# VH-VL binders against NAD kinase (nadK), part 92

Target 1, 268 residues: NAD kinase (nadK), of Syntrophomonas wolfei subsp. wolfei (q0aze0)
Amino acid sequence: MKIILVNNRFKENTEKKAQEIAGQLSALNVEVIIDNGLDEPYAGTVDFIMVLGGDGTMLRAARRYGQRAIPVLGVNMGTVGFLSNIEINELAEYLPLILREEYSLEARMMLEVAVFQQQSLLTRVFCLNELLLRSNSPRMLSFALEISGQKLEPYRGDGLIVSTTTGSTAYSLSAGGPIADPQLDAFIVTPVASHIINKRPLVVSPEREISLHLLEEREAIIGIDGQIKMDFGAENRVLIKRAPHPLLMVNLKAKPFFTSIDRSLQRQ
Below, E stands for the ipSAE of ESMFold2; O stands for the ipSAE of OpenDDE; V2 stands for 0.75 times the mean of E and O plus 0.25 times the DockQ between their complexes.

## First folded at step 4 (VH-VL)

Design s25 (from c2 with heavy chain P107S; framework fv_bermekimab; at its last look DockQ between E and O 0.43; V2 from the best seeds 0.00; counts 0 for: pae E 6.3 > 2)
Fold by ESMFold2, look of step 5:
Structure s25 (fold): chain C 268 residues (1-268), chain A 123 residues (1-123), chain B 107 residues (1-107)
Amino acid sequence: as target 1 above (268 residues)
Amino acid sequence: QVQLVESGGGVVQPGRSLRLSCTASGFTFSSYGVHWVRQAPGKGLEWVAAISYDGSNKYYAESVKGRFTISRDNSKNILFLQMDSLRLEDTAVYYCAKDTLWFGRSSYGMDVWGQGTLVTFSS
Amino acid sequence: DIQMTQSPSSVSASVGDRVTITCRASQGISSWLAWYQQKPGKAPKLLIYAASSLQSGVPSRFSGSGSGSDFTLTISSLQPEDFATYYCQQANSFPLTFGGGTKVEHK
């Protein structure tokens, strides 16, 4: 059995635990590849991905490995979020089930984001939570949103979020979007500080194609999962589709989404 | 230095066919949607047809649907309008025009125009 | 097809005048409207797109406003080079359609 152990190299406690767990797994004849974010994603085949950390570490793992259809387990290291399944002190209890591959999977929709300069592809990335388009200056943006070739009324404001249902509890929520059941597949389109009266968040079929471009020259940024930033100008366009594969999240321990909302949002 | 140059206009007989060409230079032709627009003598502008940057989407005015065919050759930077079953009402100067932005199936305005080519009929 | 009605068909004006041209769509077109200027013997020139966005190089005396079905092009202080015919064009949906034009003439 070969697994990838994803951790955050900037957290000393996480790094020490990753080494300890890798040792325990090696003693059980499990090959372990450690991904602390320094190296390129491991290119070989693996059976399982274990994420040690909070939602941010899971987002990186999803971007690096989510399209490989490999089970991904979130192991919480201290800060409760929406994407971990078990606590680190429970790992020993669940490890036999992991090794025997006796667990269920929950599929979580991901976005495929393609950024163009005119018609030339600059980059393609996958994300679990959201794409953000936002102004990078005191000036508001004027931009076009197209959904499957249909132009909506021009947007004027600070920007726009296109999120998955999993991402509905992230930036989309603070911008006024709804909390969505992550078992649903949908885009959630949430304006950021819109100057257009009555612009409301939209819930859109995952089969649609969404595109964004500026109508006037302005300094803007595309953000991916709050972790990747790219400059975005009048010559650029973004195309957003449902990713070919969902993230396959491992369920070892029941984690009731709706009863956990306040605790997971860390309302203090 | 963006330029569009139409050619292929002339005098034809009703019911015959004519093919207009528009040669593009000074910009990446394959990045933009393009249009045909016509103007009858002494009259206003009439949109005729449009084609997406890669040729995958084509649109026509009702007055020409079924008779005119728009196409493009991105390797040669040429836009075409094949006009079949010509009628006296098709008498006009025909302009080609570049869309400002085209991604997907949308048009936003035509920012560069050619000088036009005249299509008329013999008596 | 979405029909576009321009008014007036002509305007007699002097240099320095404020000129207002209106355009009405037969159904809602959001803000997807363009304005063009055409001088005799020349191709049209794009002035305004998306109802109110100025094309690069167009003087700020030109402005566009409106949404839904009613739109206005305004020239705040007419200049000698502004005597021309002006057309609106909806870009909401194909087939695209132009208004009938408004000729701005020297008084």
Scores: ipSAE 0.128, ipTM 0.665, lowest interface PAE 6.3, mean pLDDT 88
Fold by OpenDDE, look of step 5:
Structure s25 (fold): chain C 268 residues (1-268), chain A 123 residues (1-123), chain B 107 residues (1-107)
Amino acid sequence: as target 1 above (268 residues)
Amino acid sequence: QVQLVESGGGVVQPGRSLRLSCTASGFTFSSYGVHWVRQAPGKGLEWVAAISYDGSNKYYAESVKGRFTISRDNSKNILFLQMDSLRLEDTAVYYCAKDTLWFGRSSYGMDVWGQGTLVTFSS
Amino acid sequence: DIQMTQSPSSVSASVGDRVTITCRASQGISSWLAWYQQKPGKAPKLLIYAASSLQSGVPSRFSGSGSGSDFTLTISSLQPEDFATYYCQQANSFPLTFGGGTKVEHK
C-alpha cells in the first residue's frame, strides 16, 4: 500500500505529525509520501491520501489530487471545519480499517474552473469549494452570467460565488447562500452584495455550464477555494463545469451533517 | 492575430446552390458561436444565421429558413453556410463573424468579422 | 422578432461635434445591445456591447447608454475617422436584428 500524507508546511504541528505517522506506517510496510505543498503533486500511483489538518489542507489536497480516483481521508488536527472525518487522536483506532480498505467512500462534486484571457486558456483548476469573482475596488462590478446558454441579466455588485454543495458551508454561506446537502450534486450561484436587494442565490444542475465575464473595464479578482488568487479583467472569462471526477472522500466515521451544522458554524 | 476569412462567393443562377466557407484563425474557434451576416449592395446589415460553439444550436433568420444551413467543423476551424434555392434577394456580401460570448448558446455581439464574400446572380 | 428602429438615418456633423444616435427596440432587450461602425467597403467593427461596454481598442469618445428599449450611441467629439455608418444590433434573443443604420456625414 502506498499513502500520501498531505499536511501544511506552515503548520509545524502537522509537519511533525506527518513525519510521525509516516514512521508508523513505514513500520507496517506501507510506503509513504509526504506532501506539505512545497513540491509538485506526486505523480505516481497511490492507494490512499490522508490529509492532516483542516479544511484548507483538504482543499489543497483536492486541487492537487482530486482529479485522480484516490480515496481521501480528512484527519482533523484541532481545527473547526466540515471536511475532516476523524480526529488525529482517532487515527490509531481507524488505521487497521484504512489498511484493510474497509471504509465507505462519499463522492463530492468538484468544480472544473477554466480561466481564459481572450481566446487563450490561462489555467484550468479543479476545486472542491468555490470560484469567487470579486471587485478589487470599492466600486461595484458589472458582469455577465450565462447558464447553459441562458443569458441572465447583467449582475451588478461586489461579486459572485459559484460553489459546490460541499462549498455551501464555506464562503457562499457567508454571502447568504443556502446550506446544501453535500450528497447532492449542484452548483450554488451566490451573489456578493448585489445592488439588487433580493437577488437570490441559484441552485443549478451539475449538468449545466456557467460562464462569467466582466462587462466593464474594471479590475477584479478571481479566488479559488480562498487559496488561489488571480487578477481578472475585461479580457478574461471563466467557464465553470462539473469536474469529470468527484473527490472520493473516505468515510470511516459517520458524521451527522445536518445535526452538526449549528455547532460547526458557531465555532467558526 | 484573430482572423476570419470567407470564401465560396460568386455568381450563381436563381434556384441554384452555393456553399460559403469561413476559416478561423488566431483564436479557439470551438469556444465561440459564430454568425453569418449579409449586406445587400447599398443596404444595411442583416443577420442570417448563427451556430453555437459546439454546433448544438442553430438559428436562422426567417428569410433564409428552410433554404440555408449553417454548420461548422471545429477540428478544421471552418464555418459553413449551405445556401440552397437561392433567390435574387439573397444578393449580398456575406460576412462571417465571431460572437463575443464564449461557450455560450446565445450572443453578446460580434467582435471579429471577415472581409466578406460576394454572392451575386447572373441574368 | 424584435425590430430595431434607428434614428436618425443620417446626420451631418463637423469634426469636434457631439453626435448622438438612438436605437429603439420593439420590446425590452435589457442591456443586450451592440453598436457597430462600418466604413465603405469594409466589414463592420464592434464598438459597444452590452449597451455600454466599450470594446477593446475603441476610443473613449465612443459611449453607449440605455437599457430596456431605448439606447444611445454617443460620440463626444467627432474625429475625421468617425465618418461612417453606424448600426445597432439587439443581442437579447434570436433572431438577431440590426437597426437600419445611421450615416454620419461631413457637414
Scores: ipSAE 0.325, ipTM 0.752, lowest interface PAE 2.1, mean pLDDT 92
Fold by ESMFold2-Fast, scan of step 4:
Structure s25 (fold): chain C 268 residues (1-268), chain A 123 residues (1-123), chain B 107 residues (1-107)
Amino acid sequence: as target 1 above (268 residues)
Amino acid sequence: QVQLVESGGGVVQPGRSLRLSCTASGFTFSSYGVHWVRQAPGKGLEWVAAISYDGSNKYYAESVKGRFTISRDNSKNILFLQMDSLRLEDTAVYYCAKDTLWFGRSSYGMDVWGQGTLVTFSS
Amino acid sequence: DIQMTQSPSSVSASVGDRVTITCRASQGISSWLAWYQQKPGKAPKLLIYAASSLQSGVPSRFSGSGSGSDFTLTISSLQPEDFATYYCQQANSFPLTFGGGTKVEHK
């Protein structure tokens, strides 16, 4: 059995805990690869991915490994989030179930994001939450949104979010998007501070291809899962489609999504 | 220089076939959708057909649907229009034109045009 | 199909005049309208796309406005090289359709 252990080197005591867990797994004849985010993703075949940290660490793991159809378990290190399934102090109790493959999997759709400069591909990234296009200056953007070859009225505002259903509770929520059941597959298209008063979020088929480009030269950025940022101008274009594989999330105990989101909306 | 050059026009008899070609140079042909637009003598512009940058989407005006076939060869930078069952109403100068947006599946406008090739009929 | 109606069919003008050409779509086309200039014996030249975006290299005396179904091309101060036929074209949906054209001719 080979397991990738994903952690955030820069979080307090996370590296030490990762080393401790790796030692425990090695004692059980499990081969462990530690990914602290600084090197290229591990290229070899693995059986399981264990993510030690919060939602941010899970988002990074999903970008690096989500397309490999390998079970991914989120283990919370102290800050409760939406993407972890068990707490670190529960790991010892659940480890035998992991090693015997006694768990269920939940598929979560991902985005495939391709960013071009003119005709040249700058980057292709897979992400779990969203692509954000937004102004990087006091001026509003004017941009075209194309959905499967159909053009909508040009958007005028601070930007746009193209989100998965998993991402519905992230930035899209803050921008006025709907809360979506993460078991549904859909794109959620949420405007950011639109000039047009009645510009509403759209929920569209995950089979659609979405593209964005600026109609006027402005200073703008593209953000992916809140972790990758790049400049975006009139010479750039972004193409978004459903990624070939969903992220396969491990369920070892019941995840109360609706009660968790309800509690979050009532306080912080 | 960015350029499109049409060829293949000529005098034809009703009911026959003709194939037009358009050779592109000075830009990445495989990145752009391209169009055929015609203009009858002394008349206005009429859009005829379009093909997406990768050839997967093809569109036709109702007047030519089922008779004309648009195709492209991205390795040779050539656009084609195969015209079957030609009618007197098909008499026109035929222009090829490049769409303004790269990798678009829709159309945004046509910024580069060829000089046109004339299709006419003998009695 | 979306029908595009241009008005007027022709306009007589002098150098220095403001010329206004209108285009009406039979259904809503958002802002997806282009304007072209065509001189006798020549291919059309793109002036404006997305209703109001000036094509690179086109003089600023040309401007476009409108959205939905009603659109306008304005030439603020007509120059000798502007005597030509002008066409609108909807790019909202296939099949694409052109207006009938407006000939701008000498008085």
Scores: ipSAE 0.583, ipTM 0.794, lowest interface PAE 2.2, mean pLDDT 90
ESMFold2 (binder alone), look of step 5: mean pLDDT 93; pTM 0.955

Design s26 (from c2 with heavy chain S31N D54E, light chain F94Y; framework fv_bermekimab; at its last look DockQ between E and O 0.01; V2 from the best seeds 0.00; counts 0 for: pae O 11.8 > 2, placed apart)
Fold by ESMFold2, look of step 5:
Structure s26 (fold): chain C 268 residues (1-268), chain A 123 residues (1-123), chain B 107 residues (1-107)
Amino acid sequence: as target 1 above (268 residues)
Amino acid sequence: QVQLVESGGGVVQPGRSLRLSCTASGFTFSNYGVHWVRQAPGKGLEWVAAISYEGSNKYYAESVKGRFTISRDNSKNILFLQMDSLRLEDTAVYYCAKDTLWFGRSPYGMDVWGQGTLVTFSS
Amino acid sequence: DIQMTQSPSSVSASVGDRVTITCRASQGISSWLAWYQQKPGKAPKLLIYAASSLQSGVPSRFSGSGSGSDFTLTISSLQPEDFATYYCQQANSYPLTFGGGTKVEHK
């Protein structure tokens, strides 16, 4: 059995704990790969991913490994977020179930984001929460949004968020988007400081393709999960689809989404 | 250099058929929607037909619907207009034109035009 | 079909003049309007799309404004090469339609 432990190198308690857990797993004849964010993602086959930390560490794991159909467990080491399933001090209790593969999986939709420069693919990235298009100057953006080839009235403002339902409690919420049930597959399209009166958030079928491009030359940025940034200009276009594979989140402990909403938002 | 070149115009008899071709070069033809636009001598521009970049969506002006068929061969970078049941009112210079947005299915503007090919009649 | 009405049908102007051409749609087209320039014997040339977005390589003396149903093309200081016929075209929905044209002529 081979497991990846994902932690954040800049949080000393997570690095120390990752070494302790690796030792415990090695004593059980489990091969362990530690991903602290410094090196390239592990390319070999693995059976399970354990994320030690908060939602930010889970987002990085999802971007690195989410398309590989590997079970991913979130282990909280502090304030409870939306993406952890168990607490670190509960891990010993659940470890036998993990090793026997006695757990269920919850699928979480991801975005596939393709950024083009002119006609050439510049990059493709997958994300769990959202893509943000925003101005990188004091000037507002003027941009076109297409949904499956249907051209909407031009947007004018600071930018736009295209979010998954999982991402509905992240930046999309702060920009006025709805809280969505993460068991649903959908896009949530949320304007950021729009100057156009009728631009409301949209909930869009996951079968749609979303396209964005600038209508005027401006300095802009594409943000991915609040962690990756790319320059974006009039020569670029971004296409967004549902990713081919969802993130497979491990369920060991019951975690009712609706009864915990206020507590989870309060403790972010 | 991005370029479109029309061919196939000429003098025809009313009620006959004619096929126009438009050959593209200097850009990836299959990434763009393309249009036919005509202009009668001394008159304004009239949009005739359009086809999406992959060829699945076709649109026609009411004046030509049922008589004209737009098509494309992306492997050869050619746009076609099959004109059946031609009428004297179809007398015009016919232009092909490229939409500005790559992979777009909505029109934004036609940024590259051919030189045009004249269709006229003998009676 | 969306009808596009241009005015005036012609303008007599001198080099250096400010020239304004208007275009009205029979129903709302948001900002999805393009402007073209055409010289005799030549194909049209795209100047402006999305009502106000200047096409690459078009001089900044050309500008577009308007939304909904009323649109304006402005040439801030007419140059000798600007004597031509100008067309608006709605790009909101198929079938696409052009205005009747405005001929800008030397006085």
Scores: ipSAE 0.222, ipTM 0.699, lowest interface PAE 5.6, mean pLDDT 89
Fold by OpenDDE, look of step 5:
Structure s26 (fold): chain C 268 residues (1-268), chain A 123 residues (1-123), chain B 107 residues (1-107)
Amino acid sequence: as target 1 above (268 residues)
Amino acid sequence: QVQLVESGGGVVQPGRSLRLSCTASGFTFSNYGVHWVRQAPGKGLEWVAAISYEGSNKYYAESVKGRFTISRDNSKNILFLQMDSLRLEDTAVYYCAKDTLWFGRSPYGMDVWGQGTLVTFSS
Amino acid sequence: DIQMTQSPSSVSASVGDRVTITCRASQGISSWLAWYQQKPGKAPKLLIYAASSLQSGVPSRFSGSGSGSDFTLTISSLQPEDFATYYCQQANSYPLTFGGGTKVEHK
């Protein structure tokens, strides 16, 4: 068995723990690769991904490895979030199940985000939570939203979020989006401070495609999962669809989503 | 509805040329690489050619290289296969198919296929 | 070129049976493998992508497994509509190549 441990090199506690766990796994004849974000994603075949840290680390792991059909386990290390399944102090208890592959998988829809300069592709990214378009100035943006070729009325505001249901409890929530069942596949399109007071979020079928572009000569920013940032201008456009591959999240421990919402949100 | 529709097949003499077309609808055609795949009567599937989403990269099976030319018109949502110097072994139903993934090769597969167009030969 | 060896070439089965089809690549292709179903006179239909991911709309009785060079398509409980020919296809590199196909027919 080969396992990738994903941690954050800027979090020393996660680095230390990754080394410790790697040693333990090696003693059990498990091959271990540590990914602390310093190097490119490991390109070899692996059987399991263990994410040590919080939601941010999970988002990075998903972006790096989500296009591969690999089980991904979130192991929380004292942070508040929605994407971890077990706590670090529980790992020893569940390790035998992991090694025997005795766990359930939950498929989580990811976004495929493509950013263009005119007709040229600048970047393509798979992400678990959301794409954010926001103004790079105190002024409102004017931008066009198209859903499956249907052109909506121009949006005016600070920006727009296109989120997965997984991402519904992330930035979309802060912007007034609905909380979505993570077992549901859908896009959530949430305006950020729209000039239209009652501009409502949209819940959109995962079978549709979403496009955004600016209607004015102004500088904006694209954000992906709060970790990737790039400039966005009038000659740019972004296309969003359901990623062809869902993230396969490992479920070792039952975690009731709806009963934990209030608790989790109060801690944020 | 997402669909591909092939046309241009028919009966042809060896050594002649034929041009196949594939019209796409229901999705953003210019975002996807597309392929031609053929199937001889009673035989398996054979990949023929591919073209990237922008048309800048083209790939061919060795069996058709130098004879077939793949191209596309993204403004019209059409894929083409120009077949020159046709041979009896080119007899097949020709399918067009799209990549599952945007803007690249087909690491995940081909998720939309046309119903095919038959190319046969006369004596 | 990557050769795809598919086995068996044909299998006789009954409704309710578990059916297993294997595909071997001449070299490592990671998880870049797709499975297709084709019925007579029809175009192929994508069933599985990335070796183990179920295409939208495909029944859960279909599953794919494997990585590297050995892959398996499994039909857990064969249904009447599942009698067809199945193909594997590597998407690791050009030229793309298909397996020889497996015909699932009535016993």
Scores: ipSAE 0.000, ipTM 0.528, lowest interface PAE 11.8, mean pLDDT 90
Fold by ESMFold2-Fast, scan of step 4:
Structure s26 (fold): chain C 268 residues (1-268), chain A 123 residues (1-123), chain B 107 residues (1-107)
Amino acid sequence: as target 1 above (268 residues)
Amino acid sequence: QVQLVESGGGVVQPGRSLRLSCTASGFTFSNYGVHWVRQAPGKGLEWVAAISYEGSNKYYAESVKGRFTISRDNSKNILFLQMDSLRLEDTAVYYCAKDTLWFGRSPYGMDVWGQGTLVTFSS
Amino acid sequence: DIQMTQSPSSVSASVGDRVTITCRASQGISSWLAWYQQKPGKAPKLLIYAASSLQSGVPSRFSGSGSGSDFTLTISSLQPEDFATYYCQQANSYPLTFGGGTKVEHK
């Protein structure tokens, strides 16, 4: 059995804890590859991915490894998030089940984001939560949204979010988007501070292709999962489609999504 | 640098056929949808036909549907308009024009135009 | 087909004048309207797309406004090189259609 252990090197005590867990796994005859985010993703075959950290670390792991159809377990090491399944102090209890492959998998859709500069592909990235297009100046954006080749009325405002259902509780929620069952596959398209009356979030088929481009030269930025940031101008386009593979999330214990989100909303 | 050049116009008899060509240079022709637009002498602009950047989608004005065929050869950077069953009312300068958006799935506007080629009829 | 009605058919103006040209679509076209300038014997030149987006290289005295069915092209201070015929064109759906044109001529 070979396991990738993903951690955030810059979080206090995370590196030390990763080393402790790696030692425990090695004692059980598990080969461990540590990914602290500084090197290229591990290119070899692996059986399991264990993510030590919060939702941010899971988002990074999903971008690096989510398309490989490998089980990914989120192990929380602090504040409870939506993407972790067990707490770090529970790992010893659940480790025998991991090694015996006694768990269920939940498939979570991902976005494939292709960013073009002029007519050339600049980059292609995968993400679990969302792509955000936003203004980087006091001026509103004016931009075109196409869904499967159909032009909608131009958007005017601070930006737009194209989210997975998993991302419905992230930035899309803050912008007024709906809370979606993460077991559903859909794109959620949520305007950011739209100046058009009654511009509403859209829930569209994951088979749709979404494209965005600016109609006026403005300073804009695209953000991916809140972790990757790129300049976006009138010479750029972004194409968004469903990624070829979902992220396979390990479910070792019941984590009730709806009661968790309900509790979070009561505190706002 | 960036240009479209039409050719193939001339004097024709009613009921005959004519093939127009438009040669592109200075840009990546295969990345853009392209159009044919005509203008009768002393009259306004009339959109005639369009073809998507990869060639799979074709569109026609009602007045030419069934008589004209748009096509492209991306390997040679050439746009064509095959004009069959020509009528006196087809007399016009024919322009080819490039849409503004690369890899566009729908039209936005035409930013590069050729000089035009005249199609007229003999007595 | 979407019919584009352009008015006026001609306007007489002097250098420095503000010129306004109107275009009306027979049905809603959102903001998907382009404006072109054509000088005698020349091909048209794109001025504005998406109703209000200025094409690169076009002077800021040209502006477009409107959405839905009613659109306006404005030239804030007419220059000698602006005497030409102007056309609107809807890009909402195929077949594409042009307005009849507005000739801006010397007083």
Scores: ipSAE 0.670, ipTM 0.853, lowest interface PAE 1.7, mean pLDDT 91
ESMFold2 (binder alone), look of step 5: mean pLDDT 92; pTM 0.947

